# VH-VL binders against AP-3 complex subunit mu (apm3), part 29

Target 1, 249 residues: AP-3 complex subunit mu (apm3), of Schizosaccharomyces pombe (o94669r175to423)
Amino acid sequence: TNEFFIHVLERVSAVYQPNGKLAFGTVKSDMECKCQISGMPLLLLSLRPGTKLGNVRFHQSVNLKRWKQHPDQIEFIPPDGKFTLASFQTDFATQKSLPVVVEAKNKLDGRFEVRIRNTGKKSVENLKILITIPQALKSVTVTEGNYIFRASKYTHMEEGILEWSVKKLAWTSPALVLTGFLAPLKKDANSTEESSSYSKLEHLDLQYKLQGSTLHNFKVESLKMLNHPDKKSYKGVKHTIIAQNVSFR
Key: E = the ipSAE of ESMFold2; O = the ipSAE of OpenDDE; V2 = 0.75 times the mean of E and O plus 0.25 times the DockQ between their complexes.

## First folded at step 11 (VH-VL; framework fv_disitamab)

Design c54 (from c52 with heavy chain G105R; at its last look DockQ between E and O 0.55; V2 from the best seeds 0.53)
Fold by ESMFold2, look of step 12:
Structure c54 (fold): chain C 249 residues (1-249), chain A 121 residues (1-121), chain B 105 residues (1-105)
Amino acid sequence: as target 1 above (249 residues)
Amino acid sequence: EVQLVQSGAEVKKPGATVKISCKVSGYTFTDYYIHWVQQAPGKGLEWMGRINPYSGGTYYNQKFKDKATITADKSTDTAYMELSSLRSEDTAVYFCATEIGYFWRDAFDIWGQGTLVTVSS
Amino acid sequence: DIQMTQSPSSVSASVGDRVTITCKASQGIDSWVAWYQQKPGKAPKLLIYAASSLQSGVPSRFSGSGSGTDFTLTISSLQPEDFATYYCQQYEDYTFGGGTKVEIK
C-alpha cells in the first residue's frame, strides 16, 4: 500500500516522587520502522529543526555524510518490512512527568493501601504494580484488575512479590485502590520494648505503556522520497513511552 | 483535616505528676504511631518515645524511660503522656506528632500545638 | 544512639542569600532523614523527607541532599518568612540535630 511506519519508543527507568515529579532516571529510545514501499525508495526523514540524537546508532542503510552535515535529517534506503532505523538516547526533560501518581501507606494493624491515579490526558495501558512484601500475605482486595502473589519461596528471594495488573487506567477514572493484609510475624520472645508484628513496606515498582506521549520534544516533521520527488510519501508516526522500571522515593 | 489537639498548659510543683493528652481526628486513631517530643526552654527538639495505638506497644528514648509513661485510649482516640516526679528541668513544651505510614518515608507529618509544663517551686 | 551533628548552630543572612545547613550522622543511615522548620511558639513543620524529597506545599527554594552520613538542607534564595530554626532528624532512633537558627543580618 506504499506506506512507511515509524514507531518512536522511549524506554524509561526512573525514580519519581509520589506526586509524579522526576528524581532521576534514564531514557533509551528506538525508531522502529516498517517499510511497505515498493521499489528501492531513497527516503529523507526530517526531524524538528535543531534536533540532536545522543549516542546514536543507525541502520546500515543510513547516509552518514548527510547526517553529519544535517543532524536533524536521516537519509536512507529502507529494507522491506520491519527494521530499526536508529537507537539513541533522548534528553530527560525534568519539566515533564509521567502521569501515574501513587499514594502508598502502611497501617499498624498489618493493612497496607496503594492508591493510583492518572493525572495525564491519555489512558495508561498494561499497568503493573509490583509490591515487595517481606512476610506472609493474608489477603488482597482491588477495586479493578487482577492480582497474583508470589511468596518468597517462589521468587528465590528473601521477599515475596505482589503483582497488581490493570489493563487500562483512563485519565477520567477515579483512583484505583489495592488493600492488602499482612500476616503477623512471630515476635522474638526476648523483646522487652515495642515490637511490631508487621514490617514497613517500602518499595513498589510500576510498569506501563503510554501511547501518544513523549518525554522529550522529539518530532518527525516529514518523510520525503528523494528519488521520486513528485510522489507523495506516506507515513504513520506513533510515539510510545514504555515505563519498565519506575519506582517511588 | 488531620489534627492533633493537646491539653492546655500546666503549672506543677516539684514531685508532682502531669498527664498530657493528645486527641487525634481526621484519620483512624489505630492506624499510625503517636510520638512525643520535648523542647526545653531555649533548647532543641528531643524525641521521647512513641506508642502503637493499635497494640499499645511503646518504645522509649532511654533518657525518658523512667520519667514518661505513654498510653493510648482507643475509645476516645486520645494518646497520653504522664510525667512523674517532676523537677525543674522537666519544664518544657511537649509535642505529640503522628507518623503517617507512607512506604517511602519516615517523617513526623502532623504535630500537636504543644503543651507547656512549668515546674516551679 | 545515633548522633546527628548539625552545623552551623546559627547563621546570620539577608533576604536573597543562599543558606546551607548540614547534618552529619554518627553512622550510616541511608537516606532516612527529614528536615523541619520551627518558628517561635509554633510546632515544627515538615519540609523535606527521605533526604531530598520536598513535602507538598513547601516552596521549591528548599532542597535537600545527601545519603549515608552527610546531609544538607539548602535555601536557594532566603525569603522573609524563612527566618526560623531548622532541625534534621533520623529515623533509626529518631534523634534530632541540635538545630540551626537562621537570623536576619
Scores: ipSAE 0.591, ipTM 0.831, lowest interface PAE 1.1, mean pLDDT 86
Fold by OpenDDE, look of step 11:
Structure c54 (fold): chain C 249 residues (1-249), chain A 121 residues (1-121), chain B 105 residues (1-105)
Amino acid sequence: as target 1 above (249 residues)
Amino acid sequence: EVQLVQSGAEVKKPGATVKISCKVSGYTFTDYYIHWVQQAPGKGLEWMGRINPYSGGTYYNQKFKDKATITADKSTDTAYMELSSLRSEDTAVYFCATEIGYFWRDAFDIWGQGTLVTVSS
Amino acid sequence: DIQMTQSPSSVSASVGDRVTITCKASQGIDSWVAWYQQKPGKAPKLLIYAASSLQSGVPSRFSGSGSGTDFTLTISSLQPEDFATYYCQQYEDYTFGGGTKVEIK
């Protein structure tokens, strides 16, 4: 069977301010391909005209000369099986494009709250929130999903990671909430009149999967076999967003 | 609804002491800092200090360190500010405020109605 | 101590005018700046937080911009209810600007 598959994976890295406002973000995209074409096909992938691939890395099979002349065209002889055709990066400027919104609050008594909402029109899958916290965690509650606290293996590190996992977050679902409670810090620092008795949340990472969506205007227009124009082996393009390293600082 | 309700206007003689209150409702009193802000007649806003109602820890503007003492009573959800050795220059409206925000510090989103303290001979 | 220099101290404007108020911090404070509106005899009201985030319930004609040391509050089209005094504030030491009185021309 002569078939060619393209899966575009978008990974989001974003930094948010403590109030939830996006500071900056990037989208890293990988064009994952699977080639099941007999022989040595010469393929031409045509992108939307005007497409610019930032910081692009190509598979060794890509004709770079052609691409330089036509940045929206990728000519290549694919290897058999799975390979990454190209990886590129795009700046992420608008927080409106993110399907998941996260809010976090610190309380003076050591309590903290993390709230997540699906703001899109599709369900988000495999949602994982990694919260960096002090080692002294007293309690955690979640409205949905499971959590695991992993203490640092290093005795000198007073940090642990609280992992909150939600299998699926429907777009119709109300906000999910994690509440935690930190133990007081045993620091005798009398350097200031008022010091927090609790470490504040400073960092969390959000990971999730969203299928059938794109965060940037990336579009494959066509895939052609140049040496066999009569053969149609293109099975389409699949898009998946994988939010990764979304940090709140 | 979150509210900060302050005590009524005060009239004091020079050298006297006054203690004004700020009662909190609508949220957990110990969750957020309580701030005090001074506004002299016809003048701008000046931050005086804050208290952590949970721990009782205080942090002051250096200008007011010897003038103001901020306390909190968790049993009544009330913050207090005591002004000592009152002078005419201490005549002002005093506001309490709180910051209810995300993660770290935030803006003062909730304010009391203000308390006028008048110092006159 | 972080100082906030606010300008102008006063501005006369008419309904419908664009009004711009600026604050300059003595050192970099990222985006941790708030803007308040105060009317006579009333407590200040939060308008903008995090330099550019509009507080809930505040009209969209208000906007904030800036980062680092230079910050701006803009009223795109001044309304009658907007005549008031405005203050900037930084979060680090909670210092306020000197205020800007927006008066009717």
Scores: ipSAE 0.536, ipTM 0.761, lowest interface PAE 1.0, mean pLDDT 88
ESMFold2, look of step 11: ipSAE 0.549; ipTM 0.815
ESMFold2 (binder alone), look of step 11: mean pLDDT 91; pTM 0.939
ESMFold2 (binder alone), look of step 12: mean pLDDT 91; pTM 0.937
OpenDDE, look of step 12: ipSAE 0.457; ipTM 0.740

Design c56 (from c50 with light chain W32D; at its last fold request DockQ between E and O 0.56; V2 from the best seeds 0.00; counts 0 for: pae E 2.1 > 2)
Fold by OpenDDE, fold request of step 13:
Structure c56 (fold): chain C 249 residues (1-249), chain A 122 residues (1-122), chain B 105 residues (1-105)
Amino acid sequence: as target 1 above (249 residues)
Amino acid sequence: EVQLVQSGAEVKKPGATVKISCKVSGYTFTDYYIHWVQQAPGKGLEWMGRINPYSGGTYYNQKFKDKATITADKSTDTAYMELSSLRSEDTAVYFCATEIGYFWRTDAFDIWGQGTLVTVSS
Amino acid sequence: DIQMTQSPSSVSASVGDRVTITCKASQGIDSDVAWYQQKPGKAPKLLIYAASSLQSGVPSRFSGSGSGTDFTLTISSLQPEDFATYYCQQYEDYTFGGGTKVEIK
């Protein structure tokens, strides 16, 4: 059986303002393919009319001449197995919003809280929350998932990164909460009571995967074998959003 | 709803002492700093000092270090500011304020009291 | 001590006008700047924090920008309710600017 698979991966990097609004971001997309077609198939991938691929890099098998004439059509002779057909980039500001919402607070008693909520209609997978911890950590509790604290590699530093992991966050799930407590700073005997014993947390990063969703208005209309029109090899297009560098500061 | 409610207007003679209050409601009193701000008639805002209601630690503007004493009572969720050796120049509206933000950074006074007028006259 | 120099001290404008207020810090303060609006007989109201973050409930015609030493508050289209006095504040030592009174032209 002749089979061809397409998986569109959208990797998101973004920075959010303290009020939770997007400051800026980019999306790097890859069209990953798997060809299981015997012989030397000549394939034509037709995209939605008007589709423009910005800063696109194509696999060497792509007929660039045809693409230049028809930017919504990609003609190519695929290699056997897995390969990346095309890579392209877009601004995140023009894309759909990400589903994970974050709330984070510092308290004067050394307590900090992080609240994560899935506002989408699909489950988020492999959610990781990375929190920069500026001083010694006393304790952590989470409503779901697991956490790991990685101390700085420097022996004289007590700070590190707290990683909160959740395998799956369903859209029906209530908000998840991480509560941490910082250890008080060691004050010198001559220290005044004016300084806080606790530093403020200021940085949080998110990583996760969202299957079956796209940030782009990207659609494959058809995949045809030009030299064998009687053979159908199109199996549809899968989409995955990968939040890899989503920063809150 | 979060609110700061201050005590009423005061009229004092020169040399007297006045203590004004700021009652906090709608959040945990010890979670955030309480600040005090002075505004003389027709003048701008001037930061006086803050208190950590949890630790009791205070930090003052040097200008007001000998004028103002800031305290907090956890049992009543109330912050106080005492002004000593009152002079005509101390006539002003005094505000208490706190900072309760959505994210890590709370770089502003987002909740204010209504202000307390202190009048010093012979 | 960090000083905040606010300018202008007053501005006359009409409804619909673009108004810009500037605050200059005596030293670098990253983005730790807030902007307030105050009307007569009332407490100040927070508009912008962290230099450019709009406070909840504040109209989008208000915006803040800047970093380091130079900060600006902008009202894109002045409305009747915007006639007031505005203050900047740095959040390291909590110093306020001198204020800017926005008056009707």
Scores: ipSAE 0.760, ipTM 0.889, lowest interface PAE 0.5, mean pLDDT 92
Fold by ESMFold2, look of step 11:
Structure c56 (fold): chain C 249 residues (1-249), chain A 122 residues (1-122), chain B 105 residues (1-105)
Amino acid sequence: as target 1 above (249 residues)
Amino acid sequence: EVQLVQSGAEVKKPGATVKISCKVSGYTFTDYYIHWVQQAPGKGLEWMGRINPYSGGTYYNQKFKDKATITADKSTDTAYMELSSLRSEDTAVYFCATEIGYFWRTDAFDIWGQGTLVTVSS
Amino acid sequence: DIQMTQSPSSVSASVGDRVTITCKASQGIDSDVAWYQQKPGKAPKLLIYAASSLQSGVPSRFSGSGSGTDFTLTISSLQPEDFATYYCQQYEDYTFGGGTKVEIK
């Protein structure tokens, strides 16, 4: 077939306040393409006017002279099959935010609770929650998904990472909940002072995937074949956000 | 809905004792610390102490260590603060507040009782 | 214990004004500061935790900044409901600043 596909992947690192407000974040993006056009097509990809591609690296087929004169246009002769057209950094769009909101609490009896909600309009996929556990873990209960506790082999302590995996968090789902229970630390035999038997858990990371959403005002406006301007060459653009290192402060 | 409901205003003579209650609803009473805060008339806020309702353990501001006794009753989901040997300087509004144990270093006082006025006069 | 010096003690302002309140700790406390709003006859209300994090349900015109010893609460555009007394608090000893009364000019 004579078709061209573009998949824009936005890889996100972010720190959020628990209310969903962004404290800071970065987006590193790739335009992954698949060319099924025969011959040597000369293609012109037009982006939304005013788009800024930070620290961009292009495929060797890109006409850099054209791009320097028109930074929202990318002219190239694609190789056959799959290739990466561009790798770049973008800023978050002013009104966009990641939709996963977390509430995480320590309790005085050694239990802790992590609640996850989707405040967006699209399902979140492949959700993984990473919780740093500072002492022995007695039990875990989840409302959905699976968990694995990976003890640290380098400390000889019972510390580790609790990984909670959820395949899908739907737009309108009730909050998903993980409840864990820490085993108490032994107190010094001679101490009469009150001391906590439980360390406060302070670290939580998220990883997940969002289809059909973008964090930037990035948009492919058109794709034209310059050496055959009347031929239909544009098939579609797919956007995926991969949240890799999302935490809360 | 989380609520901390305190007992009503008290008028006491010097030398008397008062016991203020703080009843918790909307969460499991033993999950989080209960703090007590004094506000003298026209003055600012002053932290008095806290209790772990699960263990009964307490930690006091040194200024109030011999004045206040903080306790908790798991059967009624109620924390108490007793003030002894009352003097006119103890006239104040007394608040209870809960410290939610968020991962994000939120040792702030999230939810407060309505306050209890204690008036000490001859 | 750690002293929290809050200034000014009072500020007169008009609706729409930018108001800045400062709090200085007697020693370094990282970002372990909260800010509260108290209206007459009411309990304090948490506005800011961890020096700069906005509590749920608090309007975005409130913001906090600072680390170490110097902390600031800013109201970007004062509203009629913002006339109140504001307190900072640090978490090690739970000491409060002396308060700042924001009054109608």
Scores: ipSAE 0.532, ipTM 0.808, lowest interface PAE 1.7, mean pLDDT 86
ESMFold2 (binder alone), look of step 11: mean pLDDT 91; pTM 0.941
OpenDDE, look of step 11: ipSAE 0.626; ipTM 0.806
ESMFold2, look of step 12: ipSAE 0.441; ipTM 0.760
ESMFold2 (binder alone), look of step 12: mean pLDDT 91; pTM 0.939
OpenDDE, look of step 12: ipSAE 0.585; ipTM 0.787
ESMFold2, fold request of step 13: ipSAE 0.414, 0.467, 0.490; ipTM 0.752, 0.776, 0.791
ESMFold2 (binder alone), fold request of step 13: mean pLDDT 91, 91, 91; pTM 0.936, 0.939, 0.938
OpenDDE, fold request of step 13: ipSAE 0.739, 0.006; ipTM 0.868, 0.510

Design c57 (from c50 with heavy chain T28E; at its last look DockQ between E and O 0.45; V2 from the best seeds 0.00; counts 0 for: chain humanness VH .579 < .582)
Fold by ESMFold2, look of step 11:
Structure c57 (fold): chain C 249 residues (1-249), chain A 122 residues (1-122), chain B 105 residues (1-105)
Amino acid sequence: as target 1 above (249 residues)
Amino acid sequence: EVQLVQSGAEVKKPGATVKISCKVSGYEFTDYYIHWVQQAPGKGLEWMGRINPYSGGTYYNQKFKDKATITADKSTDTAYMELSSLRSEDTAVYFCATEIGYFWRTDAFDIWGQGTLVTVSS
Amino acid sequence: DIQMTQSPSSVSASVGDRVTITCKASQGIDSWVAWYQQKPGKAPKLLIYAASSLQSGVPSRFSGSGSGTDFTLTISSLQPEDFATYYCQQYEDYTFGGGTKVEIK
């Protein structure tokens, strides 16, 4: 029973260019732990040298003096079982892209098509695709998952929202496709152009969960027991990215 | 692979008519606008007009409205531009281009044909 | 028609130089501008859309900026393959700028 588990959760809200480059974003992170070490161990968690945790809030047992002197080291006495060791903000990661690729197109006959592919090496879970729809829909079909359309009067906004939900997008799967049909706009008496029958759809957001990946090269280097330096303990580290609101422009 | 393939170079006399083609492949022909652009020798680009291949509706640059006629043939996935009453100043390379309807509000011309040189000389 | 005044008409630069090309619209057009590269004997190629968004497959040394009436294309470190003529285009009535020929010394 001399085990200590660390789950690093990175919650991201981001705007990506269609080429996969992160334009803007926030990453709010939690270090969730589970302690199965007997006694009252004094632990030293070392992060990659030079790591800086932004706007950090620590568990009450963390030695703040040590952390201020060495910001990549966290000394603490863990409670038994599950607890949150730290909550912090990680800086913008301009070079690392998320693995969900989206291609979304309007057609002249009022159809639109959204194609989603996983370019990573791990499955994407609990995928939601939110599409802003400024006019009525005739129909929607999907190759996988479910959808719900909330018209503008139910969103309390000028536009409706089409939500497409997919439980799992495997890294080896073919692209998933949603096809929708817009109902034509009522012809304005002053409009002489047939192309005004359909608005161009412009906005799409994603939400999903990605196991075993990190946006920044954040790394737990070691865990040492300071009050019993000759004892060994098992250390398990897991990373999860939660994409809360990912958009493209 | 999305591709626009234009007809070959043409040599015409003043007063003649030419009809250049733009064959679309790699997507459904009626999905996106087809635009036409003129480039006179050693000169810049000038937009001529567009067609909605689904409806057949056209919209022209006023400069070219009496010179150019843009059409589309859904059965062959081909757009055409006919130039009438050719004059020497109509000598140019003519491009077709497609405006793909990405959500990201790209009204730009993403894919271009290779161009068709029309030479008008006596 | 909205006129697009593009400058300079040409520029001579060395590999590695920063090159800046501007377009000025005769009226406000928000961010509705595209930039194209055209090599001799070839069709134009889209580089930038919506003033600042990089087209897929275009190297990151290209960037666009501006809104309203003043727009800029920047090549941060000129490469030999960047010898070409560059055009801006606005989306309201599709007029192009006059072009800028980039010549590598």
Scores: ipSAE 0.474, ipTM 0.771, lowest interface PAE 1.9, mean pLDDT 86
Fold by OpenDDE, look of step 11:
Structure c57 (fold): chain C 249 residues (1-249), chain A 122 residues (1-122), chain B 105 residues (1-105)
Amino acid sequence: as target 1 above (249 residues)
Amino acid sequence: EVQLVQSGAEVKKPGATVKISCKVSGYEFTDYYIHWVQQAPGKGLEWMGRINPYSGGTYYNQKFKDKATITADKSTDTAYMELSSLRSEDTAVYFCATEIGYFWRTDAFDIWGQGTLVTVSS
Amino acid sequence: DIQMTQSPSSVSASVGDRVTITCKASQGIDSWVAWYQQKPGKAPKLLIYAASSLQSGVPSRFSGSGSGTDFTLTISSLQPEDFATYYCQQYEDYTFGGGTKVEIK
């Protein structure tokens, strides 16, 4: 067999401000490959001209000399089977926006609401919303999916985690809504009459998977076998975005 | 549609008391703070105070602490502001407003009443 | 108490002009600033919240920027309906700026 597969995995970590705007973020990308080429192929992976790989780490098989001269070209002799060709990091601020929009509200009566919308054109998978809440949670309702409340194991911590899980959020789906209700605080916060009798939620994290999309506009232009130019081994590039640490604070 | 509808214009004599109302519709009355803002003729906006319609808790601008009393009636979804010991300087348009939360915090006044003119004249 | 110093107090401009209004807070308030538009005889209208977030329904020619102590409202291309008075506000104790009247030149 003469097959070579590339899977670009982009892992996103980001922090959003209370106003919903991106404060900072990073994308860690891995080029995972599978080589099923007989012999000892010398491969040249050509990227879109001008592509810059920040803080890149290459597989040991990569010709670094050539890459230094041609940063958009990766020459290497692949091992058999699965391997990571390169790992690199970029600033999320320069990338495309994520398709999941979050709206969250605290009510004066102890209720809180989290609204999730898919604004993209593709479904997201394995969506998890982790909401940091006081352990005094009374009730939760969701329009879709399941939820689990995990209380803190530490006696000194009054916080727990509410995990809201949705297997698939289609781009055609209406907004999903989680509503929760907190128990009143025993003491008035800050001893002011204006203070709410309820704790305010201030933090949630998102996790999800998006197939078939790219943040970097990363494009493989070609894959050539230099020692056998007549052989075609490139079957395509797969892209996956993984939101693994997207925080709203 | 979210609306705040205030009571009509008032004309009072010095020393009198006036109570203006702000009726809320389109959302749960107890969900968000109700604020009051003063605007003297030809002058800028000045925040007076707010009420938590759920708890009844109030917070005032120190300038208006002895002038204004803010209350809320959950049964009628109506907030009130009473102004006592009226003086000519109290002649102004008074607005009620609410802050509907966007993300965690609810701070900006996104919904306003139409305003109530209070005229104090001898 | 947090003071909001708004400038200028008035500005004369023509349709199509770029207009910039500034507010300076007496202390750091992160991005918790709102901008309002008020027309004569009307209630204020929220334009910008959280310093730079555009309120729903507000034209894109309006924009807000700033963090900490210095904040700006910008109208990229002034329209006839934009002649009004504008106010900044901070969220800590809800103090308003002094206002800026945008008038026809």
Scores: ipSAE 0.654, ipTM 0.830, lowest interface PAE 0.7, mean pLDDT 90
ESMFold2 (binder alone), look of step 11: mean pLDDT 91; pTM 0.936

